# Designs tried in a protein design chat: VHH binders against Glycine betaine monooxygenase reductase subunit (bmoB). Part 1

Every score and structure here is a prediction.

Target 1, 368 residues: Glycine betaine monooxygenase reductase subunit (bmoB), of Chromohalobacter israelensis (q1qyu6)
Amino acid sequence: MTQNFFNPVTTQTWTNGRHNVRCVKVIQETWDVRTFCFMADQPVLFFFKPGQFVTLELEIDGEAVMRSYTISSSPSVPYSFSITVKRLPDGRVSNWLHENLQVGSELVVHGPVGDFNVIDYPADKVLMLSGGVGVTPLMSMTRWFFDTNANVDLQFVHSARTPRDIIFHRELEHIFSRIPDFRLHIVCERGDESGEPWAGFRGYLAQAMLELMVPDYLEREIFCCGPTPYMKAVKQVLKSNGFDMSHYHEESFGATPADVRADVEELAEQAEAEMEAVDTADMLQVEFSNSGKSIRIMPEETVHAAAAKLGLHIPKACGMGICGTCKVKKLAGEVTMEHNGGITEEDEADGYILSCCSTPKSHVAIEF
Below, numbering starts at 1 at the first letter of every chain, in headers, positions and changes, except where a header shows other numbers; antibody chains aren't numbered by Kabat.
F, E and O stand for the ipSAE by ESMFold2-Fast, ESMFold2 and OpenDDE, each averaged over both directions (binder to target, target to binder). V2 = 0.75 x the mean of E and O + 0.25 x the DockQ between their complexes.
Where letters were taken out, [cut] stands.
Atom coordinates printed by the task and the answers are left out, and those that the model quotes come from them; centres of patches stay.

## First folded at step 5 (VHH)

Design h01 (from b10 with F103W Y106F; framework vhh_8h63_2)
Fold by ESMFold2-Fast, scan of step 5:
Structure h01 (fold): chain B 368 residues (1-368), chain A 119 residues (1-119)
Amino acid sequence: as target 1 above (368 residues)
Amino acid sequence: ELQLVESGGGLVQAGGSLTVSCAASGFTFDYYSMGWSRQAPGKERELVAGIYEGGSTYYADTVKGRFTISRDNAKNTLYLQMNSLKPEDTAMYYCAREDSYYWGEFDYWGQGTQVTVSG
């Protein structure tokens, strides 16, 4: 019935079980990610604990197929629920959903279920750690906190391959810009092919990054969701720093904790060795004396990029060493500065550098 | 730069054995699940085996009991040992790496090595 009017006072809630639903909206989130929004033909309220999931019952090429997807929507908007699906090159189900699931499509879902949720683990200080599509349950939790005006200190650290692959980027920026106690940090492995500049953290999430973004990370209730290597690296950082793992929660499908225990130890050892090797061999400290902040960066990274990673806003106009807009005073250390004008010999003699085209050769101290 | 280079393919008689290998470079090999897929002319690409960081393995029903996937993390090398080969196993065999942001899906593929089973 398309003329069914939802009565918000008397509409019944769904329960754990089998449900017939219809796709009512399809949203293109990134070039390869879509959100599918579902409603029941008869009005129902989709209440669940943020972070829970549903299992889709599909028929693909005549075969019954079951796949679990986290509910990415919040129960604060209960007349529908959404799942967010990334199209994978060799993914049978994800490709089938992108090609065949459209507005009006009917399917069966089982749920809601899941122990990975924010309601059962209340805390004043929360850290959310996500990799790729692992953002989906954490987005549900974040939307819930935002919509219910939760009194929570929320730190969200999201890892993506490139800036264009950041799922929910605009929505995350919007939510986190509106609440002083909500802070968003995004790490990208590399810049994208569009040439869009990325001034934030680069590479795989490392302990040094976490310490800079969330200095009190060991005091937080932690919710982590992402690919297996991402979650293993996170757990290693936490365990090696004495974190109480009873305050660590992750979404895991498939392998039991016993199946991956030895690998967690091995991967953890490898991650520590790589971080230590980089830190001792190549990374150089940049200290910003006036703000009392410091960071370690690779020799090929600029002083301006180092400041940006710490939330310090050094003015920048050209980025090529032509204008003097990014000029700062160097108090100690040596840099390689490849400029095309924009600084005088007198300024260089007085210790000034152009931060946008200066890379450290030693540990350096900057007056900023 | 991520590179996967397969080798070890060739012509083998039905009932025989062959081992193909994949040399990986440009990423931290130990962090990623790896797999082998194959594609015969006019057929769809099939994932035949997968090995996860924990040593857990997956095998397609078509090869289960005959093929063994293994890895040497010290050498950044992936192996597929194929026993009791059948003519139906004739295909290009591709080495695959798990996408770092997709759970258990394989995204990066090598150039392939041809396995031909006669007789």
Scores: ipSAE 0.011, ipTM 0.305, lowest interface PAE 9.4, mean pLDDT 79

Design h02 (from b10 with Y101W Y106F; framework vhh_8h63_2)
Fold by ESMFold2-Fast, scan of step 5:
Structure h02 (fold): chain B 368 residues (1-368), chain A 119 residues (1-119)
Amino acid sequence: as target 1 above (368 residues)
Amino acid sequence: ELQLVESGGGLVQAGGSLTVSCAASGFTFDYYSMGWSRQAPGKERELVAGIYEGGSTYYADTVKGRFTISRDNAKNTLYLQMNSLKPEDTAMYYCAREDSWYFGEFDYWGQGTQVTVSG
């Protein structure tokens, strides 16, 4: 369970790295697409460049699996982040996520990372071209522009198979109806077989459609995301019309599998190395001088827990740093101690610590 | 009218070699990443090899070093060259086309071709 009653002024900002998160919301976007919204273990501000992605660390059938997903939410709503996942027939990871990931689910994420973003490529005139689930990074960018009141001329062209497959349809229409310099165009391959007729553009995105919808497309900074055949067709149109490809940006793991796989393999190696470090690391040593005993512990373990592992009984009543029962004298080293009034300033000056709420920052020697 | 038609399966002795082929039609073949999956009786379907539009390849650990995936865009054909075959390689082999930009996720499969390794 996530509690949102916290002080926003004291909320910590965290950056790229490993994060424990909990799923706080699941949204059904289309019949085969869901958005999963996550919050960190403690409320934190999750900042990233719109268009970046995270890598999920999953355990499927007892095997560690790494899978990258674009962040579909915007850093303008920084207490959470979302990914949007399309369920694929016989897809291993997408089916596992749809079947097992629910409100309350906990998992590890790595990130944010990625060069496909609007911050590194600022422009006054932007064209976003998306196919299917490729709408996700572009939606992040669009939400960011909307929420920050960006001074940008934005043209968004989205391609879907049918009207029922338009991801974020209602939200896109809302955003684009409110900003005069934002224009939305949706192309559907075909109409819904059992739904209402589609009155907009039909078929695959063609040069003629692009010229009609965005007459100045060759003057724009272009961000494209979609299935490999979609992006290849877009690039062919742009190149055949003399577009300066230094102003074209795309994201597709299928188009650059070696680079993406190298990244996820590196993250998997880092996770394995961290597990090995936990098991075999020469962690911080705690020495008990009177007993002549010492032990290596993780930085997050208390001095009291270290003593207990050696069969040494340090008295303990509250475990919260409120009472002074676990007080011991520190002879050397540094600790982080978070107490709630169980030790006096005089005792701290004399080198005393509360063992139940003190964790080592260096090699530590205790008089016990 | 997308069609994926596998051929080249059969019976092979352990340690032998076999090439299976997939003839693709009804779509622009060179625009898509393609793969080979297999399924043995009573087992789940396993992706054994993939080849991306640009020619980069993937292999499952069970077949790495023994199998080679390749494509001929002029002939709209996908190949899987299987060397040093083991009895454990016995399965129905399916040609697959990726619809997703996520590696290893496929939306279309052929009817399959049976490969049996004896001995």
Scores: ipSAE 0.011, ipTM 0.346, lowest interface PAE 9.1, mean pLDDT 80

Design h03 (from b10 with Y102W Y106F; framework vhh_8h63_2)
Fold by ESMFold2-Fast, scan of step 5:
Structure h03 (fold): chain B 368 residues (1-368), chain A 119 residues (1-119)
Amino acid sequence: as target 1 above (368 residues)
Amino acid sequence: ELQLVESGGGLVQAGGSLTVSCAASGFTFDYYSMGWSRQAPGKERELVAGIYEGGSTYYADTVKGRFTISRDNAKNTLYLQMNSLKPEDTAMYYCAREDSYWFGEFDYWGQGTQVTVSG
């Protein structure tokens, strides 16, 4: 990528889709967390709704891998965008990124997408609840509020394991010290044995803590991001106190899918065994028009699995509907598609589906 | 008491099958993602399989297609079905619980169960 000077008047904005980017900066946030900052080869403005995410297209050990990461930077500084990645014990993708992603590294990203954002849910009083790396979308939102001088009463409650695990600790303290209507609360599960002592709230976020830190928590627009059990605990507190859940918004990063690149020969043998074992009364036909092939499958099987059983390999990386790699055009029929942001509303309107998370409701025809 | 107790390890011939199980107690099992890690002498610990609270699964490339992770939330039990075992699968196998507030981070492990594959 050749560096060009940004012209703030004429520089074009990116759109939802596939983008080639280059890592221009790496920041060590904590002992196990890094921020990677990206720019495009041709200068663009990275406008998005704070809280949205991108999906990285990676090649790890010769295999295509997709992983979604929230944009941790703010569109108020649109000349680059950043993701913040915690190195997970035994994690394949997070370890690969920490070991291999450097200044100058090139990769493909898909996005921006996501319904978890502050633009679609405007409010005068906001409560942000974050657990661990779930701080990333909320940090994007907080940076946006700070940089745009938003007229908002912001309460931010962050949960971390130990004081040294508080991601963006110094920047959060800086932002919240500068704005009178911004309040920061941090809960640590335990103190850091070899690090800074912790005299604040300890343990897991509890209703009593919320009542002490944010007495009006039931009157706020709530944005929550963290591990699934954390968000479930928050929702139980809110529901048990009669909170209007239309004012509760959450984000999760989904399950990490297995390396799901199918051995086509093995799947053909499995398909034959399935056909011998099951009553075919409720099977539905999937037709692949370009290949001239068709197969009958159970309603719970995906379009991608149907293609693989016929020796057709549709590219697939995430398997969860987070990435667009398995996107194909549906020519006829109805499917149930449960995606996690890997396809746009415009693509759905044009008949596109994600084959890895689409199951047939009727006879279907696919352009493949 | 938060406890994870592994069982079902032992000596098995190459090409054979073995199921290890993990009995969990002292916490609300169905609220947590669970996993199986293994460690052979002189090697780093490797996460071989994970099952998220919602039922989605993860497998390391080294075991994909051979191992199957499952959970029984009514019995608070985690399973790892190991098929087509190879000598390089020989390791101590640890049951692990994700920390409830830190997605993808396992910070509670059992004592482990030894799996030895001969042949």
Scores: ipSAE 0.000, ipTM 0.316, lowest interface PAE 10.2, mean pLDDT 80

Design h11 (from b10 with G104D; framework vhh_8h63_2)
Fold by ESMFold2-Fast, scan of step 5:
Structure h11 (fold): chain B 368 residues (1-368), chain A 119 residues (1-119)
Amino acid sequence: as target 1 above (368 residues)
Amino acid sequence: ELQLVESGGGLVQAGGSLTVSCAASGFTFDYYSMGWSRQAPGKERELVAGIYEGGSTYYADTVKGRFTISRDNAKNTLYLQMNSLKPEDTAMYYCAREDSYYFDEYDYWGQGTQVTVSG
């Protein structure tokens, strides 16, 4: 066959939702980290908000498995998108991907989705804090800032075990060497076996290090992503120094059914705490007909949050109305639904809504 | 001072059972994921089991269905119950604490406890 090139002026933007994609490139980032690059069956432009993720639909051991991964690439390079996956010891999905996903592999993805992004939290001064593979959404954001010549004062602090474990090391140094208002700091717990001395900061990210690297850290919009202990340590430093946590944003990589359950448990705990403070005069009733449960919620609360407060687990992968996993049928009442393509006009006509982005305008009944 | 002290190893016949224990001190035990690794003569160290701070567990394919990892946060103790032991399970068994910043990185290896399976 003759070479066919994509025409950039006639290539269509991907429709939010379900997509068939093919792996076109596999990059070994570190000894245990790989980037998988995807394109659609037909040429599309993959636009998304930097920091958002996709959900992979996989078949492992004959069972359908859904797993979310941050888009590590930037929408500024929209002809493909990439995910970056660390192989976890005995991890089911990460090991399957490293062993089975290769150039030419076909799979289904849902997305893009996610609230952890720089578009919804614009700021002139940004601090990015990453631990290990948590670098992935922040790398997407950084690539976007670089490629769009964003007027942002960017401080990036990345923590890795050893120099060998620094994901995207060469590219980060390249980007940050070219923009005067971009500053990169890398902290390694220790040196590697190469025998070369590590010239940067050593140990765990400590308050003293943060004060030296980013003296104005308390004045910045903060994006943090990493292992749970890393993020807990960061929050402890910020809270102990009076940081306004409304300017702190964090993300954990990978959504699973267990992660959905954890969110429901947290929301149920919050509901118990709020019960003693609520005036019921402006509350709206949400009835779940199949479960036989109902609850009164405040205006601007979602149907999904109402279900969670009752211990009902409506599937959720996004939170912004793109992927359609939270779709439920509305039997009665009216809602305000602010979605980004995760539901069709035909589904809406049939009475379906996306529970994660639908707020009641009246008393409503849901088939769940 | 951070310390991990393994115990409970010994000689056991193939098909037998043994429990090894790890006593932890010098850190807040319940805040960390813990694991068991083993190293046989002439082989690299292998992670065989892990347990998260919340109690979720994982196992290497070589030991799945035979070994059970558990923790007692009140006693700052980690356990590995080994059933249906094989000669191939002969190794020095080490207790490990998860690194504070990296989910599956382990540090602060103890002195080890020897398990020898005859057959």
Scores: ipSAE 0.000, ipTM 0.252, lowest interface PAE 10.9, mean pLDDT 79

Design m01 (from d03b with T97R; framework vhh_8h63_2)
Fold by ESMFold2-Fast, scan of step 5:
Structure m01 (fold): chain B 368 residues (1-368), chain A 120 residues (1-120)
Amino acid sequence: as target 1 above (368 residues)
Amino acid sequence: ELQLVESGGGLVQAGGSLTVSCAASGRTFSKYAMGWSRQAPGKERELVAGITSGGSTYYADTVKGRFTISRDNAKNTLYLQMNSLKPEDTAMYYCARKYVTWSGQYFDYWGQGTQVTVSG
């Protein structure tokens, strides 16, 4: 008879890299969400910064597949780590994990990594904003604060479709009922069909709800995780109220491919952008003479996008060169302009261009 | 709406070659600087190669001389030819538009990725 006890004095921590792990526990969180708990074959301590993730190395139908999942467990319980996975109706990997990953299953994980964490952004007042399965990194952070008796004023706002869809509902209520400086707010789009009526906030998270639930939200370090539309709505509220976005942190994993063609708001978010990580030999300078600003961009980027990166708002309606709303006067240089009738030959002769469909061929100066 | 689909990944032996492709559907990508980024498990996302609409190219030091990026604007397709593959090249490869920030490289991930595994 052998005993596989950990020696807590000599047990080593894992390092960033490739690890063999075994699933030791499967927990049904909601009707469509499961938590999978892993341990290494040889005893190891899984220390990481709360909010970090791992990447799973899988073989599905004979194909090698890599997928990242946030570590939902806390490093305060370091003998194992967990991921929490929602089964998506047409999701290849999430369905495979729910159907095939069971106690005893072996797999390879890579990690821990990630910049979305509470250790690198220490604050006395924290606001966590989560939508759906986006609760997972924030739950890791919350478990860490709870287990370490952190001296933090924590406000947690979670959005779910219905009460039965609230991931970690019982544990969240337990944690937040025990600590005076921890406050939990849950918003549901609607009530359950057969459950008790939902008496809390209803609908999508709105500015008025946030002001009522967390009156000092503009004074907090903010961590946000959820679907792209949810995070965009949150950022709009914060930016419109003058929030210092250096105190806003967000995370997303495996975003569905979408045409996220940058608009003025998204490009203004990049006002702090630095061009040092790109080969500057191919970049062209765009100067805005009236504002006294300039920026170097790749030849394929539009004049309109260059202006927006500098916080300059050139009006734009269609983005396709049809309406002429983005028309600006070019003072020097050459551009490639592909338009669909939004500018006349006379305007072009007078030096005008449509900024939303003009890309530089040389260094360019714009009257704006 | 622009959708990017990566393909051509798979298992290859060390020292071998592989070409991955990125096909655009819907809106043409010919106006944009395109690139290939990769994320190996446990590592930061890395910009591997980039190409301008005019064909000017750049490469990360880790792949210079081994990888070649190219584009076919008539077919709305981006390519990455990988030669002299090493186990360290094992990663999920994404067709992306590269962006630079004060904190480093930012990637617009428009594709779902294609897995490249190099064994030896």
Scores: ipSAE 0.000, ipTM 0.107, lowest interface PAE 20.1, mean pLDDT 76

Design m06 (from e03 with W33Y Y102W; framework vhh_7zox_3)
Fold by ESMFold2-Fast, scan of step 5:
Structure m06 (fold): chain B 368 residues (1-368), chain A 118 residues (1-118)
Amino acid sequence: as target 1 above (368 residues)
Amino acid sequence: DVQLVESGGGLVQPGGSLRLSCVASGFTFSKYYMGWVRQAPGKGLEWVSDISSGGRTGYADSVKGRFAISRDNAKNTLYLQMNRLKPEDTAVYYCARGYSKWYPFDYAGQGTQVTVSS
């Protein structure tokens, strides 16, 4: 293939409008999150304000469907743009994208649009507060600051359910380790199901945590994106401490066709309330037949984590279900296995599972 | 079997007002984002306004302060109150189901013509 270099003098700029794009890259971010990178067939500079979003025009089951996703990439890399999509249980669009969108896939994109952006609210001290998938617009802003060598004091506080659910974890650590005025703080509801201990803050973001992590939070320009109850709690803290709310900016993050077609704020609030509720589900028994050991674990905890608590050393390389290192044979019971290619269809038929990404749905017995 | 039926369009003079209505059927109206988009002669579709199931509204910059979107979930009806109309507001206005700030939605009605004479 002959390489043609883009002519920067004649390269067209993205305008707010309709564009035909092609998926050029798919990245697995977490076990349930993928980033899709798009380019136009001709070189186009996709300039936008960091934090803005695009709307995808899709055809699913013969129906025209429109779905908005935040641009997670930075306009500092303008020949492409990316969206980051979490696969939701029973989510029509998120599941369709994960199953059908591949390198070479073509689709129509509208935008960029959105008032939640860092360009219209310039400040030398910034606080970013994100919950779960709400990290995407703030990641775009962070990448922009990093790539443009912005003279900004950046504090980033991210909340996730568990360590394995931290989207962009490696890249965030990389960016924030390299800039003295950039500080990253991560809060997890609970420890990692894969058996890796979490030594950081636990629970939901609270005023005491914020005061400890960011003592000058009341002097910052604040960008907040996450579930509605999370943002409500943040606003209550700010208002009760006399914060000037003209310096507070927020955006709710939707993720499914139901979220798009219903009140996104109400659905996010219901989802967060369910996450906040004490999980009263009965613990499930995991038996290791060769070792003669057993343990009761939370429904969302992995078989590998169960083994580790008993001092059993099942080999594990990445914990992402990509390699077969943690493969074990299941003798009885049912598991949910979320893997990324580390097990063959033949192995699954023979009862094998990847322990690092398998969670029990019933009492299970493992040959180990 | 989703149906959206618009009404209330017509001819008005600049500075005038019109109220558009859209009657929805074939789905649970109260659960969906609803919106208005328009298509001026020779142009593509442009998002005008949207409203969530809970009543949160959004407006295109071109219509902010002049247009007001509302809904009556008991009557499965969406409204657009258009005030201080300009010649540039001349377009076919479509009622739409879905969530979009400026483009089509999974379903739209047949449209209603709004002409602002000069």
Scores: ipSAE 0.000, ipTM 0.180, lowest interface PAE 16.7, mean pLDDT 78

Design n01 (from g05 with Y106W; framework vhh_7zox_3)
Fold by ESMFold2-Fast, scan of step 5:
Structure n01 (fold): chain B 368 residues (1-368), chain A 123 residues (1-123)
Amino acid sequence: as target 1 above (368 residues)
Amino acid sequence: DVQLVESGGGLVQPGGSLRLSCVASGFTFSDYAMGWVRQAPGKGLEWVSDIYSGGSTGYADSVKGRFAISRDNAKNTLYLQMNRLKPEDTAVYYCARGEDYGSGSWYTPFDYAGQGTQVTVSS
């Protein structure tokens, strides 16, 4: 075989869509976390907005499975991209990936997509708050800032169980030691049992710690990623101190059944309050024929959000119109649907829509 | 097949006590962190308490000193002893399973939750 060199002048950029990739590198980050690095068979440049994600198309035990993972690498290193995956107890996909994904493995990915990114929310002063594996999108953003010599005042607060569990620990310390306007704070619940002392903050991230570490936290653009309880606790601190939540951005990797149930109940309550507070003349009716339920919504709301406000759980995997999981049949009315390949032209002709990216233009009836 | 079944909720007067129980099945209970989360009427989900396989516990500031979490690994059961209850404690309480990430449910999402049990604190 002749040596193959990537020609940077003729190498094309990937686009949002379906891509065949090959695993070229596997890195053990912690005892339960691995990074998988991918390249395409034909050279491509993997440009994306730092913080965006991809969806893996997998076949596990004969079943088609879709799972989203944040791109942990930076577009400043564009000939490959990486995802970083924590092995979850009883996690079907994370365990399958750790056991089966190796150098040479081929798979299909969809993307890049995602609203959680630093490009669409530029700011001079940034605060990144991460818990556990939630470090992954923030690491992509941090690598981008570092590699592009960004003029930004960056405060990074990372929470981990123990020092051994700090993902990217050495790289974070390296980056933050090199730039005077970059500051890193790491909070550990406790020290390692090996007897190595932990000199930093201990316990759970508390308001008092945040005030000490980042005295101007209420003046920053905030990016938060971590477990649902972690992010809810952060939002409570911010809201109780009068923070303008339009400057708060978050991303999560999944919800428990309790989190999903809580969100649906909260949305239903918000819908009731909105119906009392606004003129109903501008509202559009969404009817769910099989359940016998209906609701009036504002024109900007999705069919999926309308169903959730009524306590109806339409399946939803990624919320970005790539997978067909939220597909429902429209019986009447008109919608605006913006999707990224999760529905066929045949399905659209038969009246199907993706509820997560369909916004009513008239009164609509849905078979659900 | 993971199942978490809560019980012990009910109506109680301010200053009273309740003990919640959660029976787990379908997994090795002793290997997992367990916790309690709650949702008050008209509010989002709030973490209340957790307990790890090693016995370490955590509590939200709103319940610290009043609530006590415990587990009985032989019975696959999680408990929450709730003392000096306030009207603000009125919520649906959910039992949740998490990864053994260490002491602190903040850093590890609960990957499974039960159906919930209603606690109402009112005169």
Scores: ipSAE 0.000, ipTM 0.206, lowest interface PAE 12.8, mean pLDDT 78

